VHH binders against q9p7j3. Designs and how they scored, part 205

Target 1, 174 residues: q9p7j3
Amino acid sequence: MILPLFPETQVHVFVYENVSNCAAIHEQLISQNPIYDYAFLDAATILYKKQVYSAIIRALEDRRDEQMKTKTIHSEVILSLSPKTEISSAFRQFSMTKKSKNIVVVKIDSKLTEEEEFERLDKLVEGNRVEFSDEELQKLIDFKVLKKNYKLDPSTLENPLASILSSIALRGYS
Key: E = the ipSAE of ESMFold2; O = the ipSAE of OpenDDE; V2 = 0.75 times the mean of E and O plus 0.25 times the DockQ between their complexes.

## First folded at step 15 (VHH)

Design dc50 (framework vhh_6qgx_2)
Fold by ESMFold2-Fast, scan of step 15:
Structure dc50 (fold): chain B 174 residues (1-174), chain A 122 residues (1-122)
Amino acid sequence: as target 1 above (174 residues)
Amino acid sequence: QVQLVESGGGLVQAGGSLRLSCAASGFTFSDYTMAWFRRAPGKEREFVAAITWEGDDTYYTDSVKGRFTISRDHAKNTVSLQMNSLRPEDTAVYYCAAASYDFGTPTEYDYWGQGTRVTVSA
C-alpha cells in the first residue's frame, strides 16, 4: 500500500486469527532473530485500519524528523499506537504476547515484494490469514482492552475512531 | 546511571564448567529482561540465553540447550550463566544485556556490559 505522505515507503499489514505459535514467535523475538523483523501487535488492541495507518504515519514522521524514541521503525510503530510516550507501557499495551490468539503484523521498508512477504509470514505464523479490513478487525477486537489502552469513557465508545486517532497524532502534546 | 558488570570468565578445558555473573545497578532490575550474548573472534555477536522480566521464563540458543542454565537473583540484582560441558566452539567474549521492553519486535537490549572472556581449550 501507498501512504500519501510517504509514497516511496513500502508498507504491508497482515492479520492472522487463531494463531497457535505466539510463544514460539516470542522466543524468536527475544533472541533477535532477524527473520522476525516486523511489528507484531495483539489484534485485541486494533479496531480500525486507520488506527494502524495513523501509528505508521506518526512513526515515519518521527523517523523523517530524527525524533524516534526507539531504535527501529517497527518498534516506533508500536510506541506510536500509545497515547503516551512511555515505551515499555506501549509495548505491554499493544504487543503480541505468548497468550495472544489473533495478531496484526506490520512490515515497513520491505526488500521483498508483498507476495514474498505473504509467503514468508505464512511460514512463520501458524494461523489463518484474513483480510486487513475494518470488518475483520472488528471480529478480533477486545473492547475492554481498547477502553483501557485509550482511556475511553462511555460517551466515546459509540464512535471511538476520532478519539483514538487524536490520541495517536497528539501523543506527547497533552 | 545504568551499569552491568560481568565476571567469571577464564580459561577452561573442553568438558569443564564456568559460572558467569552479571551485577546490575542503576535501574529497577525486576522490570528488565536479562540476556547473555557472545562474540567469537572474527564473528558477529550472537544470542546465548535470556530470562524474562515477567515470570522468569528462560530461553536458549539451540547449541547450548541442556548445557547452559541462566538464572537471576532479585535480592542481589544479579543474572548468572552456568556453563557446563564446555566446547572449544563456546570460546568467545560473553556480554550481559538488559532490555526494558520486549515482545512485539526483535528485542532491543538497551544496556550492555563490557564483556568477560571465555577460552575453552581443545
Scores: ipSAE 0.741, ipTM 0.860, lowest interface PAE 0.6, mean pLDDT 88

Design dc51 (framework vhh_6qgx_2)
Fold by ESMFold2-Fast, scan of step 15:
Structure dc51 (fold): chain B 174 residues (1-174), chain A 122 residues (1-122)
Amino acid sequence: as target 1 above (174 residues)
Amino acid sequence: QVQLVESGGGLVQAGGSLRLSCAASGFTFSDYTMAWFRRAPGKEREFVAAITWEGDDTWYTDSVKGRFTISRDHAKNTVSLQMNSLRPEDTAVYYCAAASYDFGTPTEYDYWGQGTRVTVSA
């Protein structure tokens, strides 16, 4: 995928259903295995493609402006999904956990082609890959989690897109 | 304010044992994943072992599995690495590290000790 403000940056987003090895992936993250240099999100927290892209754009803007609060671009994506700037809270809210069943995986600055990333990631994740689309994401979302993470009232849950995107774009500027 | 202090390093012959300890202060120890890393002369730092507060799970790099044991003592705010059947290739400076979050991306360890040297002679 091409981002208009960052046309030179290679971005790939993958969605996996029915993942059985999240605990094994977590072990690889703890040991800092460089093969696992991705952002692993719990799909229960993601409702729209635009939600993920907004976080990626914000992370890339912070990197460009030398304002990243985390050490890596992938960590900055996870932080950028949160309406607040506390790193550990953002990771608890949006990251894959050992108990996750469906995940969204983000790769930025890939040195591989999209097909090569598909092949590699399919070997790391024991689950069924599905299209990164609003339709597929809507099957995996947990609205209780979404409401809690973005402080949504019941009335905004009917059409939360603008509220979510505003929270991501204006993080720390209230 | 936050400090990790390693101890227990030294010189030992192949087949011997050493116990490394890391004393933590200045933060809520029980909220952190603790790990040991090492750096051999002329090489980059590598992961050795980790222990989480959640579920008391432990992980080891393949080369030390079955020989090293990581443990923690909440009352003393310490994490320890019991190293048995030491080999010359275990020669390195060993570092204690702490992470406040260990999900979502390769773990970024927030705090590091100064290191303790382990030399294993043939």
Scores: ipSAE 0.726, ipTM 0.869, lowest interface PAE 0.5, mean pLDDT 87

Design dc52 (framework vhh_6qgx_2; at its last look DockQ between E and O 0.61; V2 from the best seeds 0.00; counts 0 for: pae O 7.8 > 2)
Fold by ESMFold2, look of step 16:
Structure dc52 (fold): chain B 174 residues (1-174), chain A 122 residues (1-122)
Amino acid sequence: as target 1 above (174 residues)
Amino acid sequence: QVQLVESGGGLVQAGGSLRLSCAASGFTFSDYTMAWFRRAPGKEREFVAAITWEGDDTLYTDSVKGRFTISRDHAKNTVSLQMNSLRPEDTAVYYCAAASYDFGTPTEYDYWGQGTRVTVSA
């Protein structure tokens, strides 16, 4: 898709459940294989579509304004999910690890249609694609992880969206 | 102030061995994934081996598996690359690199050494 504020930037988001090869993907990331140029997120940390899109928008705004803290737009998306500015902490909290079972995969600046990008990604990920929707994300979330990552209290856990989006939008200003 | 200093390069005949070392300072060594890359004359830098911050797991590019061994000494803040059965195609400048995370995207190695030259003669 194209976000209204960034009309020349094509973005795709995919969700996979029951992924069996996260360790192999991790090795390809360490060796900097360019075929793996995506943001690989642990789905246990993602509850809403808007959570992902807000992080993408924040990363694109920071790129536009020459305020990026990381070297690539994909790494900036991972940082942008975090309420804090420390890069390594954000990656440890939100990224896919070799032990992850369900993942959300983001591609920014794609030159391919969604179907073409899926065909490429499906060769890399051994798992079952599910719809990128709040309904599917709610099945994969770990609420204990969500609470920790965004410092949610019991009163916000029933409808945490506003708190999460505020954390993403206000990072670096508090 | 971060510093990575490689040593141990030199000239060696094919079939021989060398041990490269990288002394690290200016960061918490155990929090970083350490890697070796190499750049052959006229070519782009390529991945050789890594040892992960979590668990000290090792990873090698296919062309060096079984011949090279990466290791790390946390007490001395050094990473080493034992290079056995060297071939002329291993001729390159070898660089030590460090990354504070190795997940989520292709790894961004924050720090690089100056490199040490390895020449393998036929």
Scores: ipSAE 0.698, ipTM 0.871, lowest interface PAE 1.1, mean pLDDT 90
Fold by ESMFold2-Fast, scan of step 15:
Structure dc52 (fold): chain B 174 residues (1-174), chain A 122 residues (1-122)
Amino acid sequence: as target 1 above (174 residues)
Amino acid sequence: QVQLVESGGGLVQAGGSLRLSCAASGFTFSDYTMAWFRRAPGKEREFVAAITWEGDDTLYTDSVKGRFTISRDHAKNTVSLQMNSLRPEDTAVYYCAAASYDFGTPTEYDYWGQGTRVTVSA
């Protein structure tokens, strides 16, 4: 995928349901295995494609402006999903854990095509790949988690898109 | 303020044992995943072992499984690496590292010690 403000940046987003090996993936992340250079999100925290794209755009803007708070673009995507600026809190709120069942995987600056990344990820993730679409994401979301992560009140929970996007866009001031 | 200080390195014969220790200060030790990495002469830094902030789960690289044991002492704010059946290939500078989060991306270790040298002679 090509983003209008970042036309030279290649972005791929993958969704997997019924993942059985999140604990094994977590071990590879702890050991800094470079093969796992992706952002691994818990699908329970993602409701819309625009939510993911907004976080990616914010991360790319922060990189362009030399304002990244984390060491990698993939880490910056995870931070950018959070309405808070505290890094460890953002990771606890949005990241895949060893107990996750459904995940969203983001790759930025891939030198591979989308199909080549699929072949690579299929070897790393033991689950069923589904379309990155609002329809599929809405089957995997946990609204209790979403409400807590974005501090949604009952009046916004019925139609949370604008509130979520605003939270991502306004996460930081510099 | 935040500091990791390694100790216990030295020269040992193949088949011998060493115990490395890392003293942590300036942060809430129990909230951090602690790890040991090493860098051998002429090689890149590699992961050796980790102990997680939640549940003290232990992880090892394949080449040290069954020979090395990582542990932590919450009362003393220390993480230790017991190294048994040492091989010449284990010769490296060993680094203690700490991470406030260990999921989502390849773990970004926030704090690193200065390293302690281990030499295993044939």
Scores: ipSAE 0.814, ipTM 0.903, lowest interface PAE 0.4, mean pLDDT 88
Fold by OpenDDE, look of step 16:
Parts: C-alpha cells; structure tokens; sequence
Structure dc52 (fold): chain B 174 residues (1-174), chain A 122 residues (1-122)
C-alpha cells in the first residue's frame, strides 16, 4: 500500500489471530533481531483501520519533520497510537505482549510486495492471517482496554473513532 | 546526564563464577529494559541477557541459558549478571545497555556502558 502523502513509502499491515508464539516473538524483539523489523501491536487495542493508518501517518510525519521520539519508525507507530507522550506507556498500552493472542503487524518502508512480505512474515508468526478490515478488527478488540487507553466515556463511545483519531493527532498538544 | 557503569569483570578460571553489576543514572530506570551484551575478540557484539521494565520477563542467549542469571534492583537502579560455570568462550567485554521499550524493532539500545572485561582461562 502507498499512502498518498508519502508516495515513496510502501506500507503493509497484517492481522493474525490465534498466534501461538507471541512469547517467542517478544524474545526476538527484546534481543533486537533485525529480522523482526515490524511494529507488533496487540489486536485487542485496535478497533479501526483508520486508527492504524492515523498512527502510521503520524509516525511518518514525525520522521519527515525530524521529530521522532523513538529510535525506529516502527516504534514511532506504536508511540503514535497513544494519547500519552511517554514511550514506555505507549508500548504498555498497544504493543504485543507475550500473552497476546491476536496481533496487528505493520511494516513500513517495505521493498517487497504485500504477498512477498507476507511470506517473509509468515515464517515468523505462527497464527492465522485474517483480513485487515474494521469487521475483523472488531472481532478482536477488547473494549475495556480500548476505553482505558483512550479514556473513553459514555458520550465518546458513541463515536469512538473520532475520539481515537483526535487523541492520535493531538498527542503532545494537550 | 545518562550513565551506565559496569563493574565486576576480571580473570577467572573455567568453571568459576563472576557477578557483573551495572549502575544506572540520569534516566527513569523503571521505564527501561536492561540488557547485557558482549563482544568477544574478533567477533561482533552479541546479545547475552535482558530483563524487562518490571522485571517480569527475562531473556537469554542459548549459550548462557542455565548458567547466567540477569536481575535488577529498582531501589538501587542496578542490573546484575550472575555468571556461573564460566567457559573460555565467555571471554569478552561485557556491556550494559538500556532500552526505553521492550517491544518493537529498535536498531540499538538507547544507552550503553563502557564495558567490563571478563577473561576465562582454560
């Protein structure tokens, strides 16, 4: 996928359910294995495609403007999902954990086609790939976690997307 | 100013033990995953062990599993590496490192110590 405002940056997003090796993936990330150069998100924290895209765009904008707070574009995506400015908080909120069952995987600056990237990633993730869609994400979301992460209340829960996008867009401006 | 200061290195015979310590300052210690790396003569730097923010997860390279133990003390802002049953192949400069996250794909840890030399004789 090519984003209109970033035509030279190819992005791929994958969703996996019933992942059995999140703990192993976590270990590879801690050890900074370069083969695992992705953003691994807990699907329980993701409700909309636009949420993911907004975070990606925010991260790319930060990179463009030389305002990244993290070391890598993928970690910046994770940070960008959070209304909080603290990196550790953002990762605790949105990153895959060793106990995660379902994950969203983001690849930025890919040199491969979607299928080629999937083949590469499929060697790392032991789970079932599902469509990256709002419908599939809605099946995996934990609303308790969502409400906590974005401090949603009954009024904002009527349109959580607006609140989420505002949180992402205005991070650091409140 | 951020500092990671390693200590505890030295010369030890094969089968012996050493305890490395790293004192951290200048950053919020509890927000960082701490790790040990090592660089053997003629080799690239390699991961040895890590312990996450809250100390609930540890990770070891295969060659040190069962022999090395990483731990951290939040009250003292220290991370330690207990090395038992040392082997000549464990000879290296050992580095303490800190990362502000335990997930994602960082190119490097945020902070590094200067290293402490460990020499294991046959």
Amino acid sequence: as target 1 above (174 residues)
Amino acid sequence: QVQLVESGGGLVQAGGSLRLSCAASGFTFSDYTMAWFRRAPGKEREFVAAITWEGDDTLYTDSVKGRFTISRDHAKNTVSLQMNSLRPEDTAVYYCAAASYDFGTPTEYDYWGQGTRVTVSA
Scores: ipSAE 0.013, ipTM 0.309, lowest interface PAE 7.8, mean pLDDT 90
ESMFold2 (binder alone), look of step 16: mean pLDDT 82; pTM 0.833

Design dc53 (framework vhh_6qgx_2)
Fold by ESMFold2-Fast, scan of step 15:
Structure dc53 (fold): chain B 174 residues (1-174), chain A 122 residues (1-122)
Amino acid sequence: as target 1 above (174 residues)
Amino acid sequence: QVQLVESGGGLVQAGGSLRLSCAASGFTFSDYTMAWFRRAPGKEREFVAAITWEGDDTSYTDSVKGRFTISRDHAKNTVSLQMNSLRPEDTAVYYCAAASYDFGTPTEYDYWGQGTRVTVSA
């Protein structure tokens, strides 16, 4: 996809359910294997496509303005999902872990076509690729995790989209 | 102040052994994933081994698997790399590194030692 505010930037988002090799992926991340240069998110934390796009836009804005707090654009996407500014907290809240079963994978600035990224990721991730859609994400969300990460009360949890987007856009401004 | 100080490097003949140590200070050692990287003359830095903050799980690059062992001593705030059956291609400067998070993206190691030189003669 192309973002209106960043038409020069290639963005691909993939969703996998029933992933069995998250521990193996984690080992590749620890060794800094360049093949794994993606942002790997736990799908339990993502409810809407707009949530992911808002974090991507925030990360791209911070890169444009030379205000990134992390070393890579993919790390900045993970940080940008969090309402907090503390990096390790954001990663603990939103990242894929060894225990994750469903994941969302983000690629920015790909040198490959979307189809080539599909083929590459399908070899790295042992799971079922599903459509990046609100419908599919809503099957994978954990509302307890969502509530904790965004500090949602019962009234906000009934319709959380605006609160989540506000939290992402206003990160660092309380 | 965060510090990683390596020791144990030196010259050894092929087939020999060396034990590298990294003394960590200025942070809660058990909350960090610790790793060893190396850089041979004219080459890029490469991953060698790591031990994770959660569960002390170990990982190795294929070329050292079965020959090298990474371990940590929480009481001494030290991570060690036992290197056995050394080969000339193991000649490199070895760096200790620490990361407070290792999830989600290729791990960004925030803290690095100055390195210790290992030379393996044929």
Scores: ipSAE 0.769, ipTM 0.875, lowest interface PAE 0.5, mean pLDDT 88

Design dc54 (framework vhh_6qgx_2)
Fold by ESMFold2-Fast, scan of step 15:
Structure dc54 (fold): chain B 174 residues (1-174), chain A 122 residues (1-122)
Amino acid sequence: as target 1 above (174 residues)
Amino acid sequence: QVQLVESGGGLVQAGGSLRLSCAASGFTFSDYTMAWFRRAPGKEREFVASITWEGDDTFYTDSVKGRFTISRDHAKNTVSLQMNSLRPEDTAVYYCAAASYDFGTPTEYDYWGQGTRVTVSA
């Protein structure tokens, strides 16, 4: 997709359920294999498409303004999901782990066509790709994880969208 | 201040063994994934082996599997690389590296040592 404020930036978001090879992906990330240059998120932490888009927009704004806290745009997306700017904490809260079963994968500035990117990523992830939609995400979310990550109280948890988006937009201190 | 200090490099004949050590200070060692990278003369840096902060899981590049063993000692804040059956192709400067997170994206290693030279003669 194309974002109105960043029309030159190509963005792809993929959702995979029942992933069996998260440990193998983790090994490739540790060895810095450049083929795996994506942001790999645990789907247990993502409730809405707007949550992911807000983090992407914040990361792109920080890159535009030369205010990135991490070394890559994909790392900045993971940081941008967090209500705070502590990098290690954000990664522990939102990243895929070797025990993850469902993941959300973000690619920014792809050098491939959309279809070629789909074909490549489908070979790296051993799981079932599903539509990036609120309906599919709501089947994969863990509300205990969501509540902890965004510090939601019980009344906010019934309709958390505005609180989550506000947390992402206002993350960190200048 | 953060320091990673490598030792154990040297000259060895093909088929020989060396043990590299990396002493870490200035950070909470148990919270970091530790790794060894190498750079051969005229080549780019490549991954060799790692040991994760969670569970001490080990990973190796294919060319060293079965020959090299990475381990760490939490009490001494030391990570080690035991290198057996060395080959001339293993000749490189070996670097110790530490990362505060190793999930989500290709791992960004926060801290690097100065390197220790390993020369394997034919």
Scores: ipSAE 0.778, ipTM 0.876, lowest interface PAE 0.5, mean pLDDT 88

Design dc55 (framework vhh_6qgx_2)
Fold by ESMFold2-Fast, scan of step 15:
Structure dc55 (fold): chain B 174 residues (1-174), chain A 122 residues (1-122)
Amino acid sequence: as target 1 above (174 residues)
Amino acid sequence: QVQLVESGGGLVQAGGSLRLSCAASGFTFSDYTMAWFRRAPGKEREFVAVITWEGDDTFYTDSVKGRFTISRDHAKNTVSLQMNSLRPEDTAVYYCAAASYDFGTPTEYDYWGQGTRVTVSA
């Protein structure tokens, strides 16, 4: 996908369910294996496509404006999902962990096509690829996690999209 | 103020052993993933071993599996690398590194030591 405000930036988002090798992926991330240069999110934290795209847009804006708080664009995407600017907290809230079962994977600045990234990533992730759609994401979300991460009350839980997008847009606003 | 100080490097014959130590100060040690990296002359920095903040899980690069052991002493705020059956290709400067988060993306190690030199002669 091409974003209107960032037409030269290639963006790909992938969703995998029933992933059995998150611990192995974690080992590759810890060892800084360059093949794993992606943002790996826990699908339990993602309810909407717009949630992910809003975080990507915010990260790209921060990169454009030389305001990134992390060292890489993929790390900045994870930070941008959080309503707070504290990096370690954002990673604990939204990242894939060795215990994750369903993941969302983001690739920015790919030199590969979407199909080539699928072929590559399908070799790294031992799970079932599903469509990046609101319908599929809503099967994987954990509403307790979502409520805690965005501090949602009962009145906003029924239709949380506006609150989530507002939280992402206002992250680091100071 | 965060500081990592390595020690234990030196010259050893092939087949010998060395124990590297890294003393950490200025942060909550138990909240950090600790790793050893090395850089051989003319080469890029290479991952060697890690011990994670959650559960002290360990992982090693293939070339050192079965020969090196990483361990952590939470009370002393130290991480150690026991290197056995050393080979000439293990010759490098060894660096201690700490990361406040180790999931989500390739780990960005926040803090690095100055390094300790290990030379293994044939």
Scores: ipSAE 0.763, ipTM 0.871, lowest interface PAE 0.5, mean pLDDT 88

Design dc56 (framework vhh_6qgx_2)
Fold by ESMFold2-Fast, scan of step 15:
Structure dc56 (fold): chain B 174 residues (1-174), chain A 122 residues (1-122)
Amino acid sequence: as target 1 above (174 residues)
Amino acid sequence: QVQLVESGGGLVQAGGSLRLSCAASGFTFSDYTMAWFRRAPGKEREFVAGITWEGDDTFYTDSVKGRFTISRDHAKNTVSLQMNSLRPEDTAVYYCAAASYDFGTPTEYDYWGQGTRVTVSA
């Protein structure tokens, strides 16, 4: 997808359910294997497409303004999902772990087409690809995780989109 | 203040063994994933072995599996690399590295030691 504020930046988002090899992916991340240069999110933390896009836009804005707090754009996307600026907490809250079952994978500044990224990721991720859509994400979300990560109360949990987007946009101010 | 200090490097003949140690100070050692990297003359830095902050899970590059063992001592704030059946191709400067998170993206190692030289003669 093309983002209106960043039309030159190529963005791809992929969703996989029933992933069996998260431990193997984690090993590749620890070894800094450059083939795995993506942001790997736990789908239990993502409810809406707009949630992911808002984090991507915030990360791109911080890169443009030379305000990134992490070393890579993909790490900045993970940080940007969090309502706070503490890096390790953001990663513990939103990242894929070796125990994850469903994941969302983000690629920014891809030099490959979407089809080529699919071919590459299909070899790296042992799971079932599903459409990046609100409908599919809502099958994979864990509302207890979402409530904890964004500090949602019962009054906002029934329609949390605006609260989540505000938390991402105002990271560090609330 | 964060500091990593390596020791144990030296000259050894092929088939021999060396034990590298990395002493960590200035942080809660148990909260960090620790790793060993190496850089051979004229080559890029490569991952050798890692041990995770949660569960002490260990990972190795294919060329050292079965020969090298990484371990940590939480009480002494040290991570060690036991290197057995050494080969001339293992000749490199070995670096200790620490990361506060090791998932989500390729791990960003924020802290590095100065390195210790290992030379394996034919």
Scores: ipSAE 0.790, ipTM 0.881, lowest interface PAE 0.4, mean pLDDT 88

Design dc57 (framework vhh_6qgx_2)
Fold by ESMFold2-Fast, scan of step 15:
Structure dc57 (fold): chain B 174 residues (1-174), chain A 122 residues (1-122)
Amino acid sequence: as target 1 above (174 residues)
Amino acid sequence: QVQLVESGGGLVQAGGSLRLSCAASGFTFSDYTMGWFRRAPGKEREFVAAITWEGDDTFYTDSVKGRFTISRDHAKNTVSLQMNSLRPEDTAVYYCAAASYDFGTPTEYDYWGQGTRVTVSA
C-alpha cells in the first residue's frame, strides 16, 4: 500500500486468525530477533482498517518531524493507536500477548514485496491468514476491549469509527 | 531514579565458572522483564538471557543454553547469571537490562547497567 503523504514508504498489514504460537513469537521478541521486526497487535483491539492506517500515518508523521517517543517505527505505530502518550499503557492495551488468538501484523519500510512478506510471515505465524478488511476485523474484535481502550459510551458503539479516529488524531494535541 | 549495577565479572580460564549479579533500584523489580546482553570486542551487542516479569519464564540464546542460568531474587531485588563451562568465545562486556513491556515489537530494554567485563582465557 501507498500512503498519499508518504508515497515512498512501503506499508503492509496482515491479519491472522487462530494463531497457536503467540508464546513462541513472544520469546523471539524478548531476544530482539531481527527477523521479527514487525508490530504485532491483538486483533481484539482493531475494528477498522482506517484505525490501523491512522496510527501508521501518525507514527510516520512523528518520525518525519523527529518527534518519536519510542525507538522504532513499529513501536511508534503501537503507541499511536492509544489516545494517551504513556508507552507502557499503549503496549498493554494493543499488543499481541502470549494469550492472543488473532493478530494484526504491521510492516513498515519493507524491502520485500507484499507477496514476499506474506511468504516470510506465514512461516513465522502458525495461524490462518485472512484478508485485511473491515469485514474480517469485525469477526475478531472484542467490543469490551475496544470500549475500554477508547472509553466509548453506549451512544458511540453503533458507529465508533469517528470517535476512534479522533482519539488517535488528537493524542497530545488537544 | 532507576539504576542497574552489575558485579561479578573477571578473568577465568576456559571451563571455569563466574556468577554475574545485577542489583536493581528505583522500580518494582517484579514488574520488569530483566535481561543479560553482551558485547564482544569488534562485535554488535547480542542477547544472552532473559527472565520475564510475568511468571519468571527464562529464555537463552542457543550458544549458552545448558551452560548459563538466569535467576532473580525478588527479596534482594537482584537478577543473576550463573555462567558455567565458559569458553573463550564468551569473552565480552556483559550488560544487565530492564524492560517495562516485552511484547508487540522486539523488546525495547529501557534501562541498562554500565557493564561488567568477562575475559575467558584458553
Scores: ipSAE 0.756, ipTM 0.869, lowest interface PAE 0.5, mean pLDDT 88

